VH-VL binders against Uncharacterized FAD-binding protein C1783.01. Designs and how they scored, part 16

Target 1, 263 residues: Uncharacterized FAD-binding protein C1783.01, of Schizosaccharomyces pombe (q9us28r162to424)
Amino acid sequence: YGIFAAPILDVRVLTNPGAVKRTYNLCLDISKYPLLEGKDWKIGGSFGIMPPNSDAEVLHLAHLLKIPQHELYVTKVLRTNGGRWPTIWGEDKPRCLYTSLYHIFKWCSDFISKPPTKSLIRLLAEHTLNPVEKSVLLALSDFRQDESYCRICTQSCVTLPDILEAFPSCHPPVDHLISALPQLMPRWYSISNDPSLANKRLEMAFTVQEYHSPNGQSRTGICTGFLEDLALAFLKARHDGSLANKKFTVPMFRGVQQNPFAK
Short names: E, the ipSAE of ESMFold2; O, the ipSAE of ESMFold2 at other seeds; V2, 0.75 times the mean of E and O plus 0.25 times the DockQ between their complexes.

## First folded at step 5 (VH-VL; framework fv_ozuriftamab)

Design c6 (from o08 with heavy chain G50A S52N, light chain L91Y; at its last look DockQ between E and O 0.01; V2 from the best seeds 0.00; counts 0 for: pae E 18.8 > 2, placed apart)
Fold by ESMFold2, look of step 5:
Structure c6 (fold): chain C 263 residues (1-263), chain A 122 residues (1-122), chain B 106 residues (1-106)
Amino acid sequence: as target 1 above (263 residues)
Amino acid sequence: EVQLVQSGAEVKKPGESLRISCKGSGYTFTEYYMHWVRQAPGQGLEWMGAINPNSGGTGYNQKFKGRVTISADKSISTAYLQWSSLKASDTAMYYCARSYDLGYEQSWFDPWGQGTLVTVSS
Amino acid sequence: AIQLTQSPSSLSASVGDRVTITCSATQSLSYMHWYLQKPGQSPQLLIYLGSDRASGVPDRFSGSGSGTDFTLKISRVEAEDVGVYYCMQSYQYPWTFGQGTKVEIK
């Protein structure tokens, strides 16, 4: 109970002329953040953002897993065998969760920013029909050596969708897959302004992180891509006068504020 | 598997300098705070301070401020605890610990390093 | 700084006993975190955010409490539960631990 939907009050484009990378400043309204008694926001403090996966990536994964779009949104019972799942807030015990596959893929599972673990690849191998495809996946998941895994998966920025595309005979059960996926992790930022001087506003700057898939396609990092999508939508709504009809929020929570890192 | 591996035990004399290390693996080093915790022989745990490995910013327990320096090299995923002049009272086990910080007061240590025993004697 | 006082300082229990360890704070807190340091080992996370169990921690361990009084319970203690238990607050710097509760079996 700590994730606050902070309204975006303003967006500024900070990208320098001639720059190859895109940089933005966000101004967030933290006036309604539920602070504990006697606590406040300070320059040099930290806050976390819980970035969701994009809808495009969620729908793409659902398509690769052959999940009908209408079933993606249906409330389902998801059972775990243990671990802190689906998020790092969760209890480390078996649980029965009432949620949708969309919500899990959107907010909880990291299938983009990290290469698949060897454990995940072994799960995929166990559900792969083609013997050649299966043998490749088993070799990638071999804990005795890392050479092919590092070259193919980590150095080439391979994702779960990339594997599912490359290995079409792989059909893992969705509930096993969700249990095996890494949890989507927060991204940490420092507060760059003094919110007491800025009417309980929090400002942050971010640069869009880019990387390339195995086929050379440009991809953005989960958090900065999410923030850029919000920033651009806000700017468009402000420009065309529709801002009052829309809500733009960043899911965030307060971190360390007693500036233990000050000199 | 997230792992914190600390440097080996040290035997030093009073007045000598010392730097011990803690190398993180299995996670993105710059996304989590690294802390140092002291345990004197037969005694409990004391928080010494922390570093944000991304920014290099540090915070110290007042008891240890000026006595130790916490630093990190994010290019090799390693945090350091350093003394410029050891005292016999610095004899203790020193642990590094990663904090998973979901906000103020919503922080805890997981995992811990294996510990580095520092013995300071004449 | 917030002081944490654990009770008891030590205890000896038989396998199957119920064990209760308390942690009292000098200021009101929302959450307490608990660690177990088994003999010769590093501390390990046991309970975080008051009641959530860390990975691999059996359900015989439970945490509760709010305000200034927090409790760790072991419903049926086992031989592997020996060690020193510490509470910790992360409400205010400096973060502090309780003095520890040594648990011996039999």
Scores: ipSAE 0.000, ipTM 0.378, lowest interface PAE 18.8, mean pLDDT 81
Fold by ESMFold2 at other seeds, look of step 5:
Structure c6 (fold): chain C 263 residues (1-263), chain A 122 residues (1-122), chain B 106 residues (1-106)
Amino acid sequence: as target 1 above (263 residues)
Amino acid sequence: EVQLVQSGAEVKKPGESLRISCKGSGYTFTEYYMHWVRQAPGQGLEWMGAINPNSGGTGYNQKFKGRVTISADKSISTAYLQWSSLKASDTAMYYCARSYDLGYEQSWFDPWGQGTLVTVSS
Amino acid sequence: AIQLTQSPSSLSASVGDRVTITCSATQSLSYMHWYLQKPGQSPQLLIYLGSDRASGVPDRFSGSGSGTDFTLKISRVEAEDVGVYYCMQSYQYPWTFGQGTKVEIK
């Protein structure tokens, strides 16, 4: 049900010398996880991690959208025009939310891992002032053919920030943008402990997922990039002796195993 | 404190076998890579290869692949560098070094062993 | 493999002098690691991740750079700083070192 901030107890590097991909093991403290009656942890069971976007990505998006940094953090009433967002299981309906734009972009909106939909590109075109830029966005959103959209947006791994950078006269209303963006979805992992969970520690392994942007820059997947950043910060703190002064947590929840959202 | 203690100097003839050792203490041996670095007399440092003691997986610099074997015995926190047939050109100082292998560009050596001088001559 | 070229190959300095050592890479990198090998000793870590000082390394040592050009600086050389300085990359296997910079103290 709720998201639990599981403390990281240990990090182990599993990557072998010469490997092309990086792999880590995390040990998480689940001793304080609020289990509901009739629910329990099982060997080989599943759990979800709710990965946030990085602060750098959120601040960059806010800059592209011309949102002043102080307004980003203010708690506001935000309205959506439909969809299940920000809930994973909720009804498709308009909503009135009491939160900040920072929280929405940090935890709720997926503006990195998926290319913009044609519907989103059409919204962007409608709010683009430069006529050359507008005509390009209209062509990308053309419902009569998919060839340009597939070649440019999906095959090149284009993101919303990439579009906003390429089309600087595009100024969409933020509330319309939020309602059009996909929600961040949990990523599912198996519990890897062979011993009983009676010690209330959960172990998991992950491999960093990498891909390349249109300009050839290397990018990481949202969840494994987030987990790697935590792992590296933990290891650095352990190396410099500051680990006792810091706390590293993973936002997670127990698997429900009944029609769950998954990626 | 973290320490790497290597076996003592060796004087050998060409064609002989040799295994030198590096014992780690003060840390969890299986959580870090162990590397071997060669320094020929009057020369710089050359990375030879490494082992992940957790998995037993090894990686080698192509220059040394097939010439040496890197292994570890995690029950005694010890890594090994082994030759089946030494050459005079194997005369060098050999260091073990522990790495914080954090992935992409984020690996460095700390600490190093004291070195094992291997002399191969007729 | 990525080649690292240090400059100068050797230098002689007096106590209190400012020393600058450069390391040029054949490929673009984000970080360089630096080691000092004092006479008769094993190498020791000075700088990791481009600019972070290892434990016990005094503030007179600093590292900087990105791309293909990296620099190690000693603001005021002391007698104990004698030895050979090496840069190292861990961007791709095989990991490689620069050829070394010998620093002598007058």
Scores: ipSAE 0.000, ipTM 0.520, lowest interface PAE 10.5, mean pLDDT 83
ESMFold2 (binder alone), look of step 5: mean pLDDT 93; pTM 0.957

## First folded at step 6 (VH-VL; framework fv_ozuriftamab)

Design e1 (from c3 with heavy chain E31G, light chain R30S; at its last look DockQ between E and O 0.96; V2 from the best seeds 0.00; counts 0 for: pae O 5.0 > 2)
Fold by ESMFold2, look of step 6:
Formats: structure tokens, sequence, C-alpha cells
Structure e1 (fold): chain C 263 residues (1-263), chain A 122 residues (1-122), chain B 106 residues (1-106)
């Protein structure tokens, strides 16, 4: 289940003038991808991308959780109450993880793309000092009625950072928080060319997913935002003549032979 | 030497049609976007719309949509701006400009054509 | 559409003066692009990607800015710098320009 860092060989801007949405084509070098002998890539096959959270989002979350910068990067023991940590391929059990909070938030936890679950909101309520703030969080987490949760969290694209901003007296223990967060999931793409005919080069097109946060700012989806940032940096580096000094890779893998959620 | 050369000044009456041109040279024409920018007398610059000469895909500023047609003939490296029925308010200088399209926020105009003055009066 | 507002709308400067032109956007942007239109000429690129000088542009021209506020500076104005300066955004279509800043040399 290894993740391959596929180098970007080329980027093409596909966006037409006046377009509302932005579209790009990436050409990836898969020549060093470890395939079983006798097997090859197929047109119409699939591959996955494991998008990380941006450093800006990780640092913002750490700030909201009052994690000192030096503690964010220190390798330490992190304990979970269960789940498949640190990735979806791990064993589903309580465990001790020897890693950094940065690594967990960067690569493993989904705190942006989905609204916080009711169970997560209840955890936040349990660690909120201000009684008014606590009562609001308890109401949002109430399993007996869904109206407030659907209106505020689901329909408004609210994220964990948005909740922490709105409820400044909320100070959850980090270990409990990482146990309650959903894991980052891969995004799946179809192979649009025949890589064997293209010297083990894979081409894919993507359109940037945009939406507005509750405060009115434009946000991008985790995967397509990550891919756009790479595409823009590649295009600028090619224009500036600095491509040789930069490495642009996409963390990807060929389809999973065994679905870890089926166990 | 990258150059954009526009057709000459035009004097027209309201209701007449007009097509002005912009010929690119010194670069691969289909590798860049071409845009039209309007400057009314004594006024600033307005983006009117653009075209991808390779695909023929066009986009327009809403202010000019339906009033003008942007097209290109890649076999002669030429872009066009066309009106079916001119108004006196169309009196302006019209520039073509090539865009450096390096993606989102990374697009700018370089070079510009010399401009085509269009005067519409009875 | 994103509105760009330049300040000042016009100015008169002596040769050797330092000139500062600002461009304020209605949304947060990463980059501003700047053009000069000399009298009787088409616009020409000065600064792209916020701070990069176009080919042949003297180093007395510099661009800077963050968020909604961007600045073009001329460290020592020369007689050839007369004209109208425009900022432009390519963040969202329709692409828009500032209203222009007319620079005259006394």
Amino acid sequence: as target 1 above (263 residues)
Amino acid sequence: EVQLVQSGAEVKKPGESLRISCKGSGYTFTGYYMHWVRQAPGQGLEWMGGISPNSGGTGYNQKFKGRVTISADKSISTAYLQWSSLKASDTAMYYCARSYDLGYEQSWFDPWGQGTLVTVSS
Amino acid sequence: AIQLTQSPSSLSASVGDRVTITCSATQSLSYMHWYLQKPGQSPQLLIYLGSDRASGVPDRFSGSGSGTDFTLKISRVEAEDVGVYYCMQSYRYPWTFGQGTKVEIK
C-alpha cells in the first residue's frame, strides 16, 4: 500500500478565457512505479492521490489548539482510543504512535473537507469553559434532533477550525481530538491515456473545486487545491527557468488490491 | 521578436458592421491566449474578452457579450474583433494583447498591439 | 467583478522625485500586474506577479503589496516616465484594471 511520489513532467492550463472554473492537465512520471512483473497500466484503470492538508491549515489549527510551535514538530508518543491510525491502511485498534502532531495533522486527519461530527462537537463541548458556548455546542451535538446541526454545520460547510474560532473557551485535549477526527481519504482518478504507449507517463485533468466558507472567503477542496498549488508552482518555475532546482511530485498509488474497510 | 500588428483606423456610421484584426508574429500563435481591451476617449482600460486560438474557446466580459464576436484564424496567426451593428458609444481605441497564462492569478498582458481607433459618427 | 482603486488619480513630479502609486482591491489577491501607457502609445508591461520586472524595465521601478493593498514605486522619476499607470488583476474573470494614475513631469 505504498505511496509513490510521482514527478510532474508537464502542466497544461486548460481554462478558457472567461471561465468560472479552473482546469489543468498534469503529466506524471510513473516509470519508477513498482509494478508486479507481467502487469502493466491499463487505459481506464484507476489510481489514488493522497492529498495532504496545507501547512497553512495545519499551523492555523495548531494555533487555535494553543500548541506551541516546537511541540508541533517533536516526535513523541501519541495515544489513540482506536481506529486505523495513522492511515486508513493501519490496524483498527488502540495504539501508541511515535510521530509528530504535525505529521498527524498534515497527512492523516481530515479537519477541513467535512463538517465536524456530532461526536466531535460533543467532545468540544465537554472541554468548553464558557457556559453559553458550552450550551450551544451541546445543542449542536444533540442526537435527538438534527435541525440545528444540519443548518449550521452541514449546510454551511463549517470546519473544525471554524468551530474553534467561534468558541474561544474550547480547549480539547489533543490526544482525544486526534482520536475523534476522521482520517484523510484518497481521491480516485481514472487513467485517461495508455501509459505504456507514452513511455510510462500518466495524464490526468482536474477542475478546481471552490466554495465559500461561513465568513465569506473562497476556499478550495483539499485535493484539487493541493494539485493547483503544485501546478502553479511548476508553471512559474518553468517560466523562471528554475525547474531543475525544484521537485514537484504527486503522492499517488495504483488501485488497492484489498479494501481495508472490508475487514 | 514578438509583435502584434493591428488593422488601421476605421471611421463608420451607426448600424454598420466592422471587423478589426490583430496579427501575431515571432511566437507560436496557438500557444497563448489573445485578448481585446477597450479604451474609450479619455477613459481607462476595459477587458472585453479573449480567445484560445488553439481550441477556439472564447470568453467575454458581460458588458460586451452579445455586442461583439471574437474569433481567430490560426492558419494566418490572426485574431479578430467584430461588430454586427456599431453604435456611437463604440467609439474607442481597441487593443489586442497576448496573455502569459501560467494559471490562476499568473496571467498578464505582454505584448500589446499598437491599437485600432474606431470612430462611429453620423 | 473585482474592483481596483488606484491612488492618486494624478500627480506631478520633478525629475529625481520618488513616486508611489497604490492599488486597492475589493478582494484579497496574491499578485498585481502593472502597466504604463505613455502619451500616444499602447500600454506596456512594467511589473508582473507583484514584483517581477518585465524585460527592459529599469530597476527604479518596483512592485510590492499584500492582501488587498499593492504599491508601485519609482525611486527616481525620469522625464520618460510620463504617462498613465494601471494595475490589473487576473484573480477572477472578468479581469479588471484600476482607473489609472496620470503621472506628469514638471
Scores: ipSAE 0.321, ipTM 0.698, lowest interface PAE 4.9, mean pLDDT 85
Fold by ESMFold2 at other seeds, look of step 6:
Structure e1 (fold): chain C 263 residues (1-263), chain A 122 residues (1-122), chain B 106 residues (1-106)
Amino acid sequence: as target 1 above (263 residues)
Amino acid sequence: EVQLVQSGAEVKKPGESLRISCKGSGYTFTGYYMHWVRQAPGQGLEWMGGISPNSGGTGYNQKFKGRVTISADKSISTAYLQWSSLKASDTAMYYCARSYDLGYEQSWFDPWGQGTLVTVSS
Amino acid sequence: AIQLTQSPSSLSASVGDRVTITCSATQSLSYMHWYLQKPGQSPQLLIYLGSDRASGVPDRFSGSGSGTDFTLKISRVEAEDVGVYYCMQSYRYPWTFGQGTKVEIK
């Protein structure tokens, strides 16, 4: 499969006045999507969206990790010994990649949508200089009991940036951190229309997911936040009459053609 | 030219019902939200609630929920604000206003109706 | 609900003066919208999306700010600028207005 940059044809705000949650409808142009021979779009089928982390989140993480701005964008050679990373459905093989820390944090690493694992917290503890901070991180990473971890990390929706901010003496090596972070995964949506009847247009609705950090700031889910940012920019550009000067696309795909483990 | 034309001033007694109207012209009525804004004598502006004329979906400021009803008839491009039982404290100027609902934070009122003065006294 | 506090509550200016009106929010916002209600009239849109002027609004009006603090400026006030200025947020329902700033021309 490949990631297709589907143009946004239309956005409609579905949110009623006074609503607590925000809901939008997107109409995507899939007329140029490269389908396999004999395949077509179906009502009730599914598709995936590959949401990036926002630039604000990537820059914030880089600041907390003390990465200079020039190092963030420097192209580096990354060699893998096997596996499918950074692809989701690619072949299990060694790779030689030319990429940057920015690209890895933007498209490949999930450091916002899930609380840090206990093994990641243990890595952080090992690179923490302040003894009080270190002892707290060690207690959170204890594999024999979950009480403090669940109360602090999962129930409070704590993220890696939250931990780094709370523990300023924690300075993990970036390469170790990347190895410990989960891969950023697609989000799946149902096709709500018949694209063949609608001239190969795909319609979907989404509701913005909001969460609150421990310091009370509102956060959005990665995918629905990304989609909302696109929707808002499209609506503003349409209002201003500047749509022709702007490019609005959603990185999407119809699904995997074959599961390698099911072969 | 986009215009909102409201019904005329009303003088009522407490306990009476009232329905005031706002007719939109010069634009596609169902493409925009309609809102009601209250201004008590000598005071500022207060959002009361709004309606999506296309879907009929409504929302209210909690202060006014259960005391007023907002509705619309899209066939005649008209929105309504209705009380079943007026109080003296309902004496105010009432404006309708169209909003560009372009999503989160991207909504503002343009244009406003001329206002309907409602006076409720014994 | 998000409260908006305007400063000053009233002011008196001479034609040609520079006027600044501040709107402070109890929560961080990206955009503020501004209206003018001239004596005996309905409110009119002046500024939307923080800095964009509504149709027919002279370039002497400008808006700026982000976070919790927003400003409306009139670079050279004119006699027709009298009235009450309101800020408004559309970040969270219920949508709210500032208490108003009354501008009088001496």
Scores: ipSAE 0.309, ipTM 0.698, lowest interface PAE 5.0, mean pLDDT 85
ESMFold2 (binder alone), look of step 6: mean pLDDT 93; pTM 0.954

Design e2 (from c3 with heavy chain Y100H, light chain R30S; at its last look DockQ between E and O 0.97; V2 from the best seeds 0.00; counts 0 for: pae O 3.5 > 2)
Fold by ESMFold2 at other seeds, look of step 6:
Structure e2 (fold): chain C 263 residues (1-263), chain A 122 residues (1-122), chain B 106 residues (1-106)
Amino acid sequence: as target 1 above (263 residues)
Amino acid sequence: EVQLVQSGAEVKKPGESLRISCKGSGYTFTEYYMHWVRQAPGQGLEWMGGISPNSGGTGYNQKFKGRVTISADKSISTAYLQWSSLKASDTAMYYCARSHDLGYEQSWFDPWGQGTLVTVSS
Amino acid sequence: AIQLTQSPSSLSASVGDRVTITCSATQSLSYMHWYLQKPGQSPQLLIYLGSDRASGVPDRFSGSGSGTDFTLKISRVEAEDVGVYYCMQSYRYPWTFGQGTKVEIK
């Protein structure tokens, strides 16, 4: 089923005073969602949100890869060595893609929420000029033991941008890099209301996932950060009286509508 | 005409209990958080804690946790700050303040109450 | 807790002077909020969301900054601008204020 741009009808701040974590409620308009015949929405069912990477993260990655700004947006042929590009459901095969690097990094590649695989780190090592840097990357990609990889990459919240920043002599071919990156996947949420009784609205609550990178920068999870950015903009527009002049939508789709815990 | 009107000045002895109040008017009380801010004599401002009047959810600055209780009665649009046992060091001006909460980093106080002077001395 | 440090802690100005108050944070922030406490009064909102003026605040007041350094400016000080100015962050609980900047008008 295709991705639906659900309008945001309302945002409520659920965060209590003194709370460490930030929590919001979104009310989404699903009245125009193209349901298949005989299907409906159920309380306790699920839906997926397909969040893009932020432009700031895409531009940062492009900077680290030495991609000139004008080349980032040019539609061109991009060759991959495998993967399911550009969709999450495509066949795992080599392709020639006719798109921009911006589109791939914005909508298709997960270079933030998942640690680099050992295979990706090995690709980076093979394209690293400084021999000290190369030896570190080779050790991280060593299939004979996981200790350094787990400690550095998975437990420390290391991302591809973090590695590129730490290893400035690493210059991987972009086509090979795109083939090796995980695909950006939807995030799943439960429906907290009965949308048939609530005029075809979905309500959902989310808590913003935060973590700190090795460089000390605070980051949010891709989906909850994307949702918070929309929520903040909606709330500010409502405060400023400009809400009717703006469109706030969440890219979403219907998921499983059966409660797996019901007997 | 949004207003926060606080209860009058109090003179108390150490060990006594006290509850001061802040009544909101001119707005929907349950749509905004209410906070308490302390100002010791000749000193700056210090956030003590706050409450969501709709849910009753509270939070406290660690410095004051266990020392005070914040509550609200939404049926009369009133928030409270309460001590079970006052100390001389509790002598200060206490303000209530309504927050506008537009999400992360987008919260500020407007308006403030007129203040309640609490004096604790033997 | 995020500490806010204002500079200067006090100043004396003549009517018509330009006044600049800075607020430095121990963590990076997007927005600073500013309050004025006139002598004998409760604090009142001056600037919110970094640069937005509260209702009734004249345009001689402006706020700017991001990251760790924020600034409140008064382009032409008036006699009524006396009081203590406070910055405040709402980035993380506990919300905190700067120590204050006392402004006197000669």
Scores: ipSAE 0.441, ipTM 0.759, lowest interface PAE 3.0, mean pLDDT 86
Fold by ESMFold2, look of step 10:
Structure e2 (fold): chain C 263 residues (1-263), chain A 122 residues (1-122), chain B 106 residues (1-106)
Amino acid sequence: as target 1 above (263 residues)
Amino acid sequence: EVQLVQSGAEVKKPGESLRISCKGSGYTFTEYYMHWVRQAPGQGLEWMGGISPNSGGTGYNQKFKGRVTISADKSISTAYLQWSSLKASDTAMYYCARSHDLGYEQSWFDPWGQGTLVTVSS
Amino acid sequence: AIQLTQSPSSLSASVGDRVTITCSATQSLSYMHWYLQKPGQSPQLLIYLGSDRASGVPDRFSGSGSGTDFTLKISRVEAEDVGVYYCMQSYRYPWTFGQGTKVEIK
């Protein structure tokens, strides 16, 4: 049930000429995946990927939060009031963690895949110095009406970094922010080949999810953007003849391997 | 060595059909996309469309969609560009080009064919 | 469609001169690709992925740039460098080329 770093064996570009969307095929080495005795992979089964946030997004968030680059990587004690830290599969309880802010933002916190909650926006409002900015954030967080929230946050695909850029007087305490952020969730994929132990490989196709931020810049979904970055780097390394000097892995885990209704 | 060899020059009348060819050698034909690029007399280069020889998937520049058909026969490592009804404005040099495709933004043409001059006049 | 505008449209250089050609895009890009079409010939790949030289291309050719502005340089032009130079983007379909820069050697 743990996260396995599956090596990438091959990447194929599936994007047809003229296509609007980008599509790739990945072939993963699952020969060393730790299966329990008697368990196996089945064609048509599922697996999950735990996508990290990109380093660019983590560094951008740290800059917006005024975290010095040195402090971002320092291992320190983090105490939580609850939740399933450090992974979504842990027990929901208070913990004492020895980790860095970088690790938390990279692997554990979801700050870009969905709009900030009204609860998070209220925390931001409480730490905003400019009265005009504060009143806007308070209005967005008002639980009695959601028209402003839906128009600005949901329909426009606004993220936490977007709010921090738009409201420069907002300076939330980092430990409160981490406690209020949702945890990163896995993304699920279907297995497209016969992945039995004898074959020792797993194939999947993915299409890159794109959307536009309020400032008009293109963004990718966390998981498909992460997978595309790996695919691009793999393809360049193979072209350059440097593939043997590099390691490309996908953090994945086994899902449901049979349809319950087919038993 | 990798080569793209195109069919010879063509002189046609408006309304006639035409198919020109591009044969690849020295590489695995189905591993690379093939594209067609137009150059009108005295003018620059214009991407027309392309094909994945492995899957048969095609795409076109909207300017040429419905005007031309791109196809391939992977058994003889050959791509085709075809018109059902030529116009005088189709007079141009036509190049095939193999793309290297390493994903988003990372695609370029190498090599190019020698070109096929198509002249359409009454 | 992404438009690419090259400057200058033409130039005349002596052997040994330094030549600079620019390509401006209507949208921010990561990479530009460059081709040379010698008189009477098909285009040939010169620079790909912004700065990488194609096999057999002399090191007097270099590419650089980011965002919307990209540059091709020839450090010491030679008689064989005559022709039309094209930039190309593969960021979005339809893929597009610049209008070309004609380089003449005097």
Scores: ipSAE 0.486, ipTM 0.784, lowest interface PAE 2.5, mean pLDDT 86
ESMFold2, look of step 6: ipSAE 0.434; ipTM 0.754
ESMFold2 (binder alone), look of step 6: mean pLDDT 93; pTM 0.955
ESMFold2 (binder alone), look of step 10: mean pLDDT 93; pTM 0.956
ESMFold2 at other seeds, look of step 10: ipSAE 0.404; ipTM 0.743

